# Ledger of designs, part 4: VH-VL binders against Probable Rho-GTPase-activating protein 6 (rga6)

Target 1, 235 residues: Probable Rho-GTPase-activating protein 6 (rga6), of Schizosaccharomyces pombe (o43027r312to546)
Amino acid sequence: TNLCKFTFPTPECAPPSLLLPHIFAQCVHFLSLNALHVPGIFRISGSGPVIKAITEYFYSPPHFWLDETSEIFKRIGFPSYIDIAAVLKRYIMLLPGGLFTHKDILNLLVPLYVDSSRVKVPIDIRNEMAALCFSQIDSYVRFSILCSLLALLHQIATRTQELENGMENTKDSTLMKPEALGIIFGPLLLGNSSTDLSKSCPSGNVNDLMRFETEKARVEAKIVEGLIIHWPEVL

## First folded at step 4 (VH-VL)

Design k33 (from g8a with heavy chain Y106L, light chain Y32W; framework fv_gevokizumab)
Fold by ESMFold2-Fast, scan of step 4:
Structure k33 (fold): chain C 235 residues (1-235), chain A 123 residues (1-123), chain B 107 residues (1-107)
Amino acid sequence: as target 1 above (235 residues)
Amino acid sequence: QVQLQESGPGLVKPSQTLSLTCSFSGFSLSTSGVGVGWIRQPSGKGLEWLAHIYWDDDKSYNPSLKSRLTISKDTSKNQVSLKITSVTAADTAVYFCARSLTYWDLSGDFDYWGQGTLVTVSS
Amino acid sequence: DIQMTQSTSSLSASVGDRVTITCRASQSISSWLSWYQQKPGKAVKLLIYAASSLQSGVPSRFSGSGSGTDYTLTISSLQQEDFATYFCQQYDSYPLTFGQGTKLEIK
């Protein structure tokens, strides 16, 4: 796993001096510059052979950032936005132990982003409390992955809003909004966190467990949706 | 089997306090994650959520009515009570109590409801 | 407060029909929506939670769908016992709010 120092392409969108796995840095950099407008990005599955080719290309990391003249695009074709997004997503899926180290991360984030929470957090302290949760990530690499990903997802959501504001009919749009990105990344970012069934599930019967898992997925999606929307305020 | 049953005065005079009781069986408000809420429905109209109480005695109220509402529980009797002060004709409605299961500290939906009790506010 | 709008207050249908009831939220509720059935003299019944998940004991002819602000309850083959009033409820934000109801009536 090769690490590199990383500056997000729009520096104000992420903390300075991040430390990322090289393959993750390449994907974030490329997508931030080239792929904010792609319908169904992260939702549409890529080509297995193409994803493998991209992954193997980074076994010997290039000295320069990926762009349309890069050698890999002679083999796989340009543009390969969906496939590069799939490489990024797959990298997150394969991370051992997930991104958050705190076992109660869902319980900490629910009051901040889910308004129906019975635990009430004043809106004026939401961003400060979210930042505190991020500070509990004890791996600078995992912190850097999370920050650069949220910066990218926020850019995609912002670009989607800009493009849809110019559309006469948004019903046909397949551009990715924060809600859709939250559905995709909720389980990826939060699903690997330790579950506390004794606090979060009222009983162990089958119907209650099925509802517990359904509501967990919704909670994870809503938290990530909120983090995407409010990312500039958390910074 | 989960069952809830509302009881109330039937008729109450304007400016008085309306007291409602929900009696239930098949579950306990000592069980973590369990709560009971109150919902009302004026004749021919929609449903309006009023208040919720949880196993840990935490309470939530509809902000538009909060100053007039008090919810309480008696765990030993399997009862939840709601008081509404300074009633007017606008409080004439069928009042329901319903069970809610709390997932992830959420005030959610209601999986089992009582039959409802009609309260008329009239002089 | 999130406003829940069921644009149709009354629908007429026949046994065997496919019936769709719609519900629109004034802002995105991220699929935190439940559907209820209310019959005269009976307890209100939860049908669907989390927009699309069928409550235990509810017949499979009921289904829910939707995302963002637009949601639907579908009854694939209407039975005599399904003539009732249907309500949507959001639980994304306090206060919890309901639609005004859609009454299914015999055609």
Scores: ipSAE 0.539, ipTM 0.780, lowest interface PAE 2.1, mean pLDDT 86

Design k34 (from g8a with heavy chain Y106H, light chain L96F; framework fv_gevokizumab)
Fold by ESMFold2-Fast, scan of step 4:
Structure k34 (fold): chain C 235 residues (1-235), chain A 123 residues (1-123), chain B 107 residues (1-107)
Amino acid sequence: as target 1 above (235 residues)
Amino acid sequence: QVQLQESGPGLVKPSQTLSLTCSFSGFSLSTSGVGVGWIRQPSGKGLEWLAHIYWDDDKSYNPSLKSRLTISKDTSKNQVSLKITSVTAADTAVYFCARSLTYWDHSGDFDYWGQGTLVTVSS
Amino acid sequence: DIQMTQSTSSLSASVGDRVTITCRASQSISSYLSWYQQKPGKAVKLLIYAASSLQSGVPSRFSGSGSGTDYTLTISSLQQEDFATYFCQQYDSYPFTFGQGTKLEIK
């Protein structure tokens, strides 16, 4: 994939000089500047044909930044923020081997973000331990993708909180909170990690295995929720 | 066919140590992922979690009571014990033991419970 | 500590009724919530874990829903054996905490 050096639009939210695929860089950049307040962002499905058109364009040089005047926008009729978010999400979904390279990543992160874990990590070192888990990612590109994604998700969550704090009734709000983003991105970021059923599931019976899968999804969501909330402290 | 049964003294005087035993069958604390917890219920109030012990002898305690609680197990006898020191009238409750299964080092719900044993703290 | 509040201490209902029991957490518990049934002289029974997942062997008339701080247990068609006290429990963080209970009694 054609790579570029990337500076996150709010530099304090990401390490300097990230190295990203062009399509990912452009989607992150565009959404960070334009789409922090979009109801249902990342939850609502985009248009399949539009997502495909954007994706195909960025695999063919030359590549250009996404904006309303770009050739890609002219050709596909000005895609929605939902469509651009869907391109970013699909890119992550299709990454071979995922973003975390450690086979036991869930077991490493559970004690940091699941308070009812029987392994207790002192609060004062949780962020340092999370940073160590991130430093074990063996690809600077994968590290850069994860850092820029979490920076974007943190911005969205922060903007949601700001807007909802000004609302009289938040019951009908579809703006994305850390919990909702964790449900979406938990499986995408952590779902392809190795699982040892004999060590993590108390028995081989089918009901225990179904519960095992349910609890895995909860744990993945909870970890990503925590990473989104505490991202500036982990950085 | 999981079964748990609590046993206790029934009556304990203030300032003494309360000792409870949970005897169980249908599972073993030698099995990875298996644990047993203690929960109590004062009359007319809700349930209060006290402590857990796991297959690997790891232990968790309610922070509010931690200094007074000791949980232990005898895997060969299928028993878990709980001691509460310096009891007061506030410790009068029905005491339950219950099984808890661990997934990805996380546990918290209780799938099988004993019937409970009433302990009254009174002079 | 996370406080669990069941706003109703008792409910009266008839066989065949749809019954809802509510539970509110003092902070978000990310759906780490279980529902239990307690009958006099019988062991406490787990009905629902992870807010909405039905425990093996529990009748399908029981269901759970909710997210964040607000959770509900629903019995779609009340049966005679369902008259009991129901408790919610959070397991998002230590210490695990329970609601005060809602007693379901014959109308």
Scores: ipSAE 0.466, ipTM 0.756, lowest interface PAE 2.5, mean pLDDT 85

Design k35 (from g8a with heavy chain S107E; framework fv_gevokizumab)
Fold by ESMFold2-Fast, scan of step 4:
Structure k35 (fold): chain C 235 residues (1-235), chain A 123 residues (1-123), chain B 107 residues (1-107)
Amino acid sequence: as target 1 above (235 residues)
Amino acid sequence: QVQLQESGPGLVKPSQTLSLTCSFSGFSLSTSGVGVGWIRQPSGKGLEWLAHIYWDDDKSYNPSLKSRLTISKDTSKNQVSLKITSVTAADTAVYFCARSLTYWDYEGDFDYWGQGTLVTVSS
Amino acid sequence: DIQMTQSTSSLSASVGDRVTITCRASQSISSYLSWYQQKPGKAVKLLIYAASSLQSGVPSRFSGSGSGTDYTLTISSLQQEDFATYFCQQYDSYPLTFGQGTKLEIK
């Protein structure tokens, strides 16, 4: 596991100094500079052999920052935006223990990003409360992964909005909006959190458990959508 | 085998208070995450949410009617009651009670409904 | 308040048809949307929750889809017992709001 100090390419979008696994840093750096406008980014599946080749490349020294002159692109072709995004997503999926480890993380974030919440948080302190939740993440590496990922996702969403403002029919667009990114990353970022089913699910029958899992996926998606939209305000 | 059944006066005069009772079985309002809500439907019109009450005695009201609504529960009797003050002809509707589940404390939809009880506001 | 619009108040169809009923929210509701079936003299039934999840006991011919502001209920092969009024409801934002209903009638 090689860690490196990382400065997000757009400095205002992330804390000044981050500590990231080298493979994650490579993917975030490359995508932030080159791939904000790619239709279906993170949604479209990459090529298995290409994803494997990229992953092995990063684990075989020496490594330099990925760019169009990199040796890997002589083998797989340039640009491999979808495949590099898939490597990043797979890294998150395989990360042991997940990113939000606090047992009550969903209960803490729901009032901030779900308007129908019974717990009402004044809108003027929402960003301060979100920032506090992030500041409580025990691992600086996990904190850095979350900050850099949300910075990237916010950039993609912003670029999508800019491009779609010039379109006559946005319903045909396959560019990634915050809602779509939330659906993809909600379960990946929040799905590994410990859940006390006895407190959250009123019944132990199969139907109520299925509904619990479906509602969990939706609330995770809504929270990540909100974090993407309001990321600069949380910083 | 969740079941809910509404009961009401059938006829109420303008300016009076309308009192409705929902009796249910197959679940308890002592169970975490469980609530009961009231919804009404005027003849030939759509559904309008009125109020919710949850296992922890938390209450939510439709803002347009909040000043006229009071929801309460009797957990030991498996009953939820709704009062509407100062009724007018506009309150003539079929009134439904329904079970609601909340996950992570957001207001939800309704998975089991009663048959409804018709209330007519007339002199 | 979020306004839920079912622009078609009635729809005619025949047994065996594929039927789609649409619902549009005045702002994004992030798939916090349920579909209900109402038959005269009977209790309202939940069909779909979270935009696309089938309620237990509901026939597999019913499906929901959509995102953002636009949602659809589909009946893949209409049966005689499906002639009813269908309502959408959002639970993304307080207060909870319903569509005006779409009555499915025999052609």
Scores: ipSAE 0.449, ipTM 0.767, lowest interface PAE 2.9, mean pLDDT 86

Design k36 (from g8a with heavy chain S107G, light chain A50Y; framework fv_gevokizumab)
Fold by ESMFold2-Fast, scan of step 4:
Structure k36 (fold): chain C 235 residues (1-235), chain A 123 residues (1-123), chain B 107 residues (1-107)
Amino acid sequence: as target 1 above (235 residues)
Amino acid sequence: QVQLQESGPGLVKPSQTLSLTCSFSGFSLSTSGVGVGWIRQPSGKGLEWLAHIYWDDDKSYNPSLKSRLTISKDTSKNQVSLKITSVTAADTAVYFCARSLTYWDYGGDFDYWGQGTLVTVSS
Amino acid sequence: DIQMTQSTSSLSASVGDRVTITCRASQSISSYLSWYQQKPGKAVKLLIYYASSLQSGVPSRFSGSGSGTDYTLTISSLQQEDFATYFCQQYDSYPLTFGQGTKLEIK
């Protein structure tokens, strides 16, 4: 894991001093500047050989920030933005453990971002509690990964909203909305966090267990959707 | 496996209190995440939710009927009861009880239903 | 209160038909919608929860779709046992509310 200091290209969207793995920083930087409007970004898998070539390029020292003039593109051709996004997503998939360090993270975040018929949390309390959860991440690298990722996803969602506001019918749009991004990143960011009382699934049969896993994925997706939408308020 | 069964008076006079009991098996209201609700259906009409009770004794009522409704549970007997005061002809309906599971404090769909008990309000 | 509207109270169809039943909420319900089947002489049965998740034991010919305010239940190839009344229900907020029902009748 080669680490580097990182400043998010849109400074207001992330804490000012982050520490990221080099490959993660390269992908976030490139996508933030060049790829906020790409249909199906993070959903589409990309090209395996291209993803491998880019990943290996970033593990070889030294490298400059990736752009259209980068030397690698003379060798493999200019990759799609989807390929760069796939490299970033693959990095998160291979990351050991979750990004949050608190063992009760799902129980803490569900009331803040998942609408409940029983309890509603006021917006001011939500923002304060979310900030506290982020402050409890004991790995600065994991904190930096989470902050830079949410900043990028927030930018993508904002750009999608701007573009779709000009459309008469958004039903067939493949631009990525917070809900779609939440479905993709919910399990990746929160999938390892399900200890404690949230495991009091009323299980006694396979149907209850199957629904428990479906509902777990749903609340994870809703939490990430909410974090994407309200990210500037958590900062 | 999971079974719910309603019992009621069948006939009740206007202005009286209607008492209904839901008896169930295959699950317990002492289990976190478990709840039971009451839904009614007048003949040939749609479904109307009345009240819900959760494992932690939290209760929710339909606001249009809240002043007339009381829901309670007896966890040791696997029973949930609903009382409706000051009944009128408009309360004539089939009354159902149904199980609802919550996951991380959210839920509200009903996965298992009783067969229903008909209550007629007439003089 | 969130009002749930099923556009048709009755539909006539034949075995083998593709049937679509629609449900519209008066405000966004964020996919917190379930579909139920009610047959004369049988218990009410949950078919779909969370707009598109098939309840265990329900035949795969049933599917749900939709988001926001507009939701659809589809039966891809109608069978004799599918003639019943279908209800949608939102569970986004209290009070819980149901659609008025769509009765599927033999043609």
Scores: ipSAE 0.427, ipTM 0.693, lowest interface PAE 2.1, mean pLDDT 85

Design k40 (from g8a with heavy chain G108S, light chain S30Y; framework fv_gevokizumab)
Fold by ESMFold2-Fast, scan of step 4:
Structure k40 (fold): chain C 235 residues (1-235), chain A 123 residues (1-123), chain B 107 residues (1-107)
Amino acid sequence: as target 1 above (235 residues)
Amino acid sequence: QVQLQESGPGLVKPSQTLSLTCSFSGFSLSTSGVGVGWIRQPSGKGLEWLAHIYWDDDKSYNPSLKSRLTISKDTSKNQVSLKITSVTAADTAVYFCARSLTYWDYSSDFDYWGQGTLVTVSS
Amino acid sequence: DIQMTQSTSSLSASVGDRVTITCRASQSIYSYLSWYQQKPGKAVKLLIYAASSLQSGVPSRFSGSGSGTDYTLTISSLQQEDFATYFCQQYDSYPLTFGQGTKLEIK
């Protein structure tokens, strides 16, 4: 893996001195500076050939930053913000073992971010517990990926809120809110962190197992939504 | 097969305590994630959730009725009971018990219901 | 408390019709919504949970959709046995709340 030291473009939004794969670092940096206001970002599919070209470039010895004026940008085929977001998303999808490595991560995060939880956690304890969960990630590279991603997603959500506050009719907006980002990134960040599903299902029958799978996806989305909204407080 | 059956007094006088029992089969309230709730429906009106009890003896109550409600379970008998104190004509309704499942610590819907038992509050 | 509104209290339809029943929450409930069918003299039946997931044993003509505050139950080809009252319920937060019900009647 080609790694680089990374500072998030808005330094207060992430821990200092992160360690990221070059491809991930380039995508986060570029999107943070240029693409916070793109309708349907991360939801809309990109161009397969362009995504492939970006990916192949960054698995060779890379340059530090994507630059729209550079010869490299031209050679990649003028990637859109959607294409670069798709590369970032695919990188997360292909990570072996996911980002949270703790077996009980869902059980730990549900009381913090799911409002329907039978147990309510005060905000100061919530932030401490979330920070503790992040500190349990045994890979600094995975920790760095998660921190830089949440910083980016928080910036996108904040920009969406700013822009929508100026709109009379927000129903037509396709800008990405925390809810929509949670749906996309919930399964990607948390899907591989749950225990054996058959063992976790209370009754063990097939009907209840199907229900368990569906409820898991909703809970994952809600947790990531909460992490996006409250990211500066966890940091 | 999951089955729930409510039983109650049918007729209760104003100011008395109403006691309802839910008897069930096909599942155990000792199983992690399982709960039982009580819902009522006055004639010609909608459904109102009353109370919920879970496998771990955790309990939730409708805030508008909380001071009058007590839910309890007897896991060995496969029964859940609900007591409503100081009843009035407004408590006249069909009372249902229903099973819930939760795989994390959150509220749930109801996947199997009893047929309901009519309780009339009159002098 | 979260208020659940089913704006249509009764709906007339014929066998074979596509029927749509709507439910609106006073705030986002994140797809923590179930649909129930109530027939006189029968136990209340869960049809859909998590806004769009079909309960085991429920005919495929029933489907649910929606997100945020707006949810819909659809019956693609109405059968005689489907004439009943339909309720939505949110389980995003306590207290659990139901819609007023939509009675589906023979046209």
Scores: ipSAE 0.216, ipTM 0.643, lowest interface PAE 4.2, mean pLDDT 83

Design k41 (from g8a with heavy chain G108Y; framework fv_gevokizumab)
Fold by ESMFold2-Fast, scan of step 4:
Structure k41 (fold): chain C 235 residues (1-235), chain A 123 residues (1-123), chain B 107 residues (1-107)
Amino acid sequence: as target 1 above (235 residues)
Amino acid sequence: QVQLQESGPGLVKPSQTLSLTCSFSGFSLSTSGVGVGWIRQPSGKGLEWLAHIYWDDDKSYNPSLKSRLTISKDTSKNQVSLKITSVTAADTAVYFCARSLTYWDYSYDFDYWGQGTLVTVSS
Amino acid sequence: DIQMTQSTSSLSASVGDRVTITCRASQSISSYLSWYQQKPGKAVKLLIYAASSLQSGVPSRFSGSGSGTDYTLTISSLQQEDFATYFCQQYDSYPLTFGQGTKLEIK
């Protein structure tokens, strides 16, 4: 993996001096500048051959920052927002060990962002506790990936809200809200931080395991939804 | 194999206290994420949630009935009990106990139910 | 309290029919909804949880869908044993609330 220094395009939205894998930096940079208002971004599946072509392009040096003049767009067409979003998402999926690997991360974050949590945390310490969880990530590269991703997702959610506030009927909107982004990114960011639920299953049966897995996915989605909404406060 | 079975008096007089017991097998209320709730159904009417007890002895009650309800557990006997004070004819219903699973969240559905026990309040 | 409304109290159908039962919440419940089946003299059975997740052991002809405030239980090809009363339940917030029930009757 080759790393590069990265400054998020809107500097106030992320910590300074991030360190990202080159392919991830390219995708975040391009999408932040060009794709905040794309219906179904990250939800709609891209084209397999196009995703492969973009991925292979980034593994061949030399590369300049991705923009409308980039050579790849002569081959796959421009704009390719859905496919670049799919490359970013696939990169996260293929990371060994995930982004949050601490065994108790869900127990730490649930009280902060899940309203139905039995454990309540005062809103005035929520941001401090979230910041502490981020500070404990042992890899600066993983920390940088997480911060730049949440900055991007927050921008998309903010743009969606701005556009929908001007609409007479929001029911037909396919722009991505925090809840939809949470469903997509919850499992990707938090899924690898779990206990083996089969060993903690009350009756040892498949029903109990599936129900706990369903709750886990929902809780992960709610945590990421909350992180997206409140990202500037954690920063 | 998860099973729950309710037991109750069948008939109680108005103003008395109704005591119900739920006996279960196939799971333990000492296991994190496990809870047991009580739901009732008057003849020809819908389901009404009454109370819930969690593995950590935390308790929740329906606000409309809270002053009359007491839920308790005996983990060693695999039993959960519900007491309803000052009963009236409006408390005539089939009473069910049911299991819930919730690991992180207080919100729950009920995956296994008992057969129900009919309680009639009449003089 | 969140009010759960099943607009139809009874439906008549024949074996082999596709049946849909609807449930509406008074506010968004974020798919925290379960469907139950109740037959006379038998224990209540969980069919669907989290709006669309099929409980283990439940036949594949049952499915759930919906989001926000509007939810549907579908039986793709009705069988004789499916004549029963069906209830929705929200578990987004306390107190837990159920729909009034929809009784599925033979036509």
Scores: ipSAE 0.357, ipTM 0.634, lowest interface PAE 2.3, mean pLDDT 85

Design k42 (from g8a with heavy chain D109E; framework fv_gevokizumab)
Fold by ESMFold2-Fast, scan of step 4:
Structure k42 (fold): chain C 235 residues (1-235), chain A 123 residues (1-123), chain B 107 residues (1-107)
Amino acid sequence: as target 1 above (235 residues)
Amino acid sequence: QVQLQESGPGLVKPSQTLSLTCSFSGFSLSTSGVGVGWIRQPSGKGLEWLAHIYWDDDKSYNPSLKSRLTISKDTSKNQVSLKITSVTAADTAVYFCARSLTYWDYSGEFDYWGQGTLVTVSS
Amino acid sequence: DIQMTQSTSSLSASVGDRVTITCRASQSISSYLSWYQQKPGKAVKLLIYAASSLQSGVPSRFSGSGSGTDYTLTISSLQQEDFATYFCQQYDSYPLTFGQGTKLEIK
């Protein structure tokens, strides 16, 4: 799809001069400005027909930046935050090879974000190590997608914390915290780095393979949770 | 299939060194990703993790006890040993060894445990 | 060190009851939590790992849930063999730490 130069709406939250696919840029821009406070954002699946309509709209140039008065919302009847989030998520799912392409990315990131790791990385060099991992991304476009996504997810998490600090009862909150966002985006960002579980499993039996499969998903989620929390430090 | 069994002296005098052995079957400590840990439980109290040894001979210790603990393995005999120096009455406990798997170099859960061996520290 | 608190040290229940045991961490442990069952004179048994994953061979009446700092072990229909002490354990950070245990007793 067509590429465009992109400045994140809050410039301090992302590197300057990113290069994004137009559809991805539109989604990030709209959600960053309008949808940081939406319960279940990225978790709720949205409407297939609405997602299709939004996706087709973005393929039809020329477009100015999406806002609540945009023509698409006349057709679907409202600004559809959840469906635009779904368009963004589907775009990531369609990327061949994912965003982190290094086969050993889990081994590189675990010491930075999992405290029970046998390899301990001092806090003061963690950010340099994370930045080095980002530098191994072969494509500036993939790098830009990852940076703008983490900036958005960090903003959502920060907004959730601000709103929950004002609540009398937070246990019923469906606003998205870093842990929940990590569960959603862990597999999407790190899943292509999959090790052969049968070769990684000590005994190779079905029960041990299932445990390793469960733990792979969890460690991917934990890493993305850490990246979301510490994103300003990586910048 | 997987079995672990602890053995120890039963009774140790204060100030002496306590030596424990864990013998196991159904897995090997030469297998990548496998480790064995030691956990203890004083009578009527909770569980306390002591030390861990991994297939590559890397070791982890509880910081509060690290100066008194030494963990080692004999891969050919399928054994892991733990030594605790300068014992006191506070070291009276049931001592367990347990298998754990590592996941990308971090410790996982303890999936198989031994029956435990009681050690009493008394003059 | 991460402190693991099981607020109830002893709980009385009858066969057939739905039993809930709670565990709270002093900081977020991101679901790096296991539940263990200990019966007198027997080896400790892993029931749940990763906060909600059932260990192979463990009856389906056992389930785990929770996130962040608050976690729960549930036994949906208590059986005679379930009277035991239950421990939670975090493996998010070293040193590995356990809760104090909750002893499930016959009512």
Scores: ipSAE 0.456, ipTM 0.766, lowest interface PAE 2.6, mean pLDDT 86

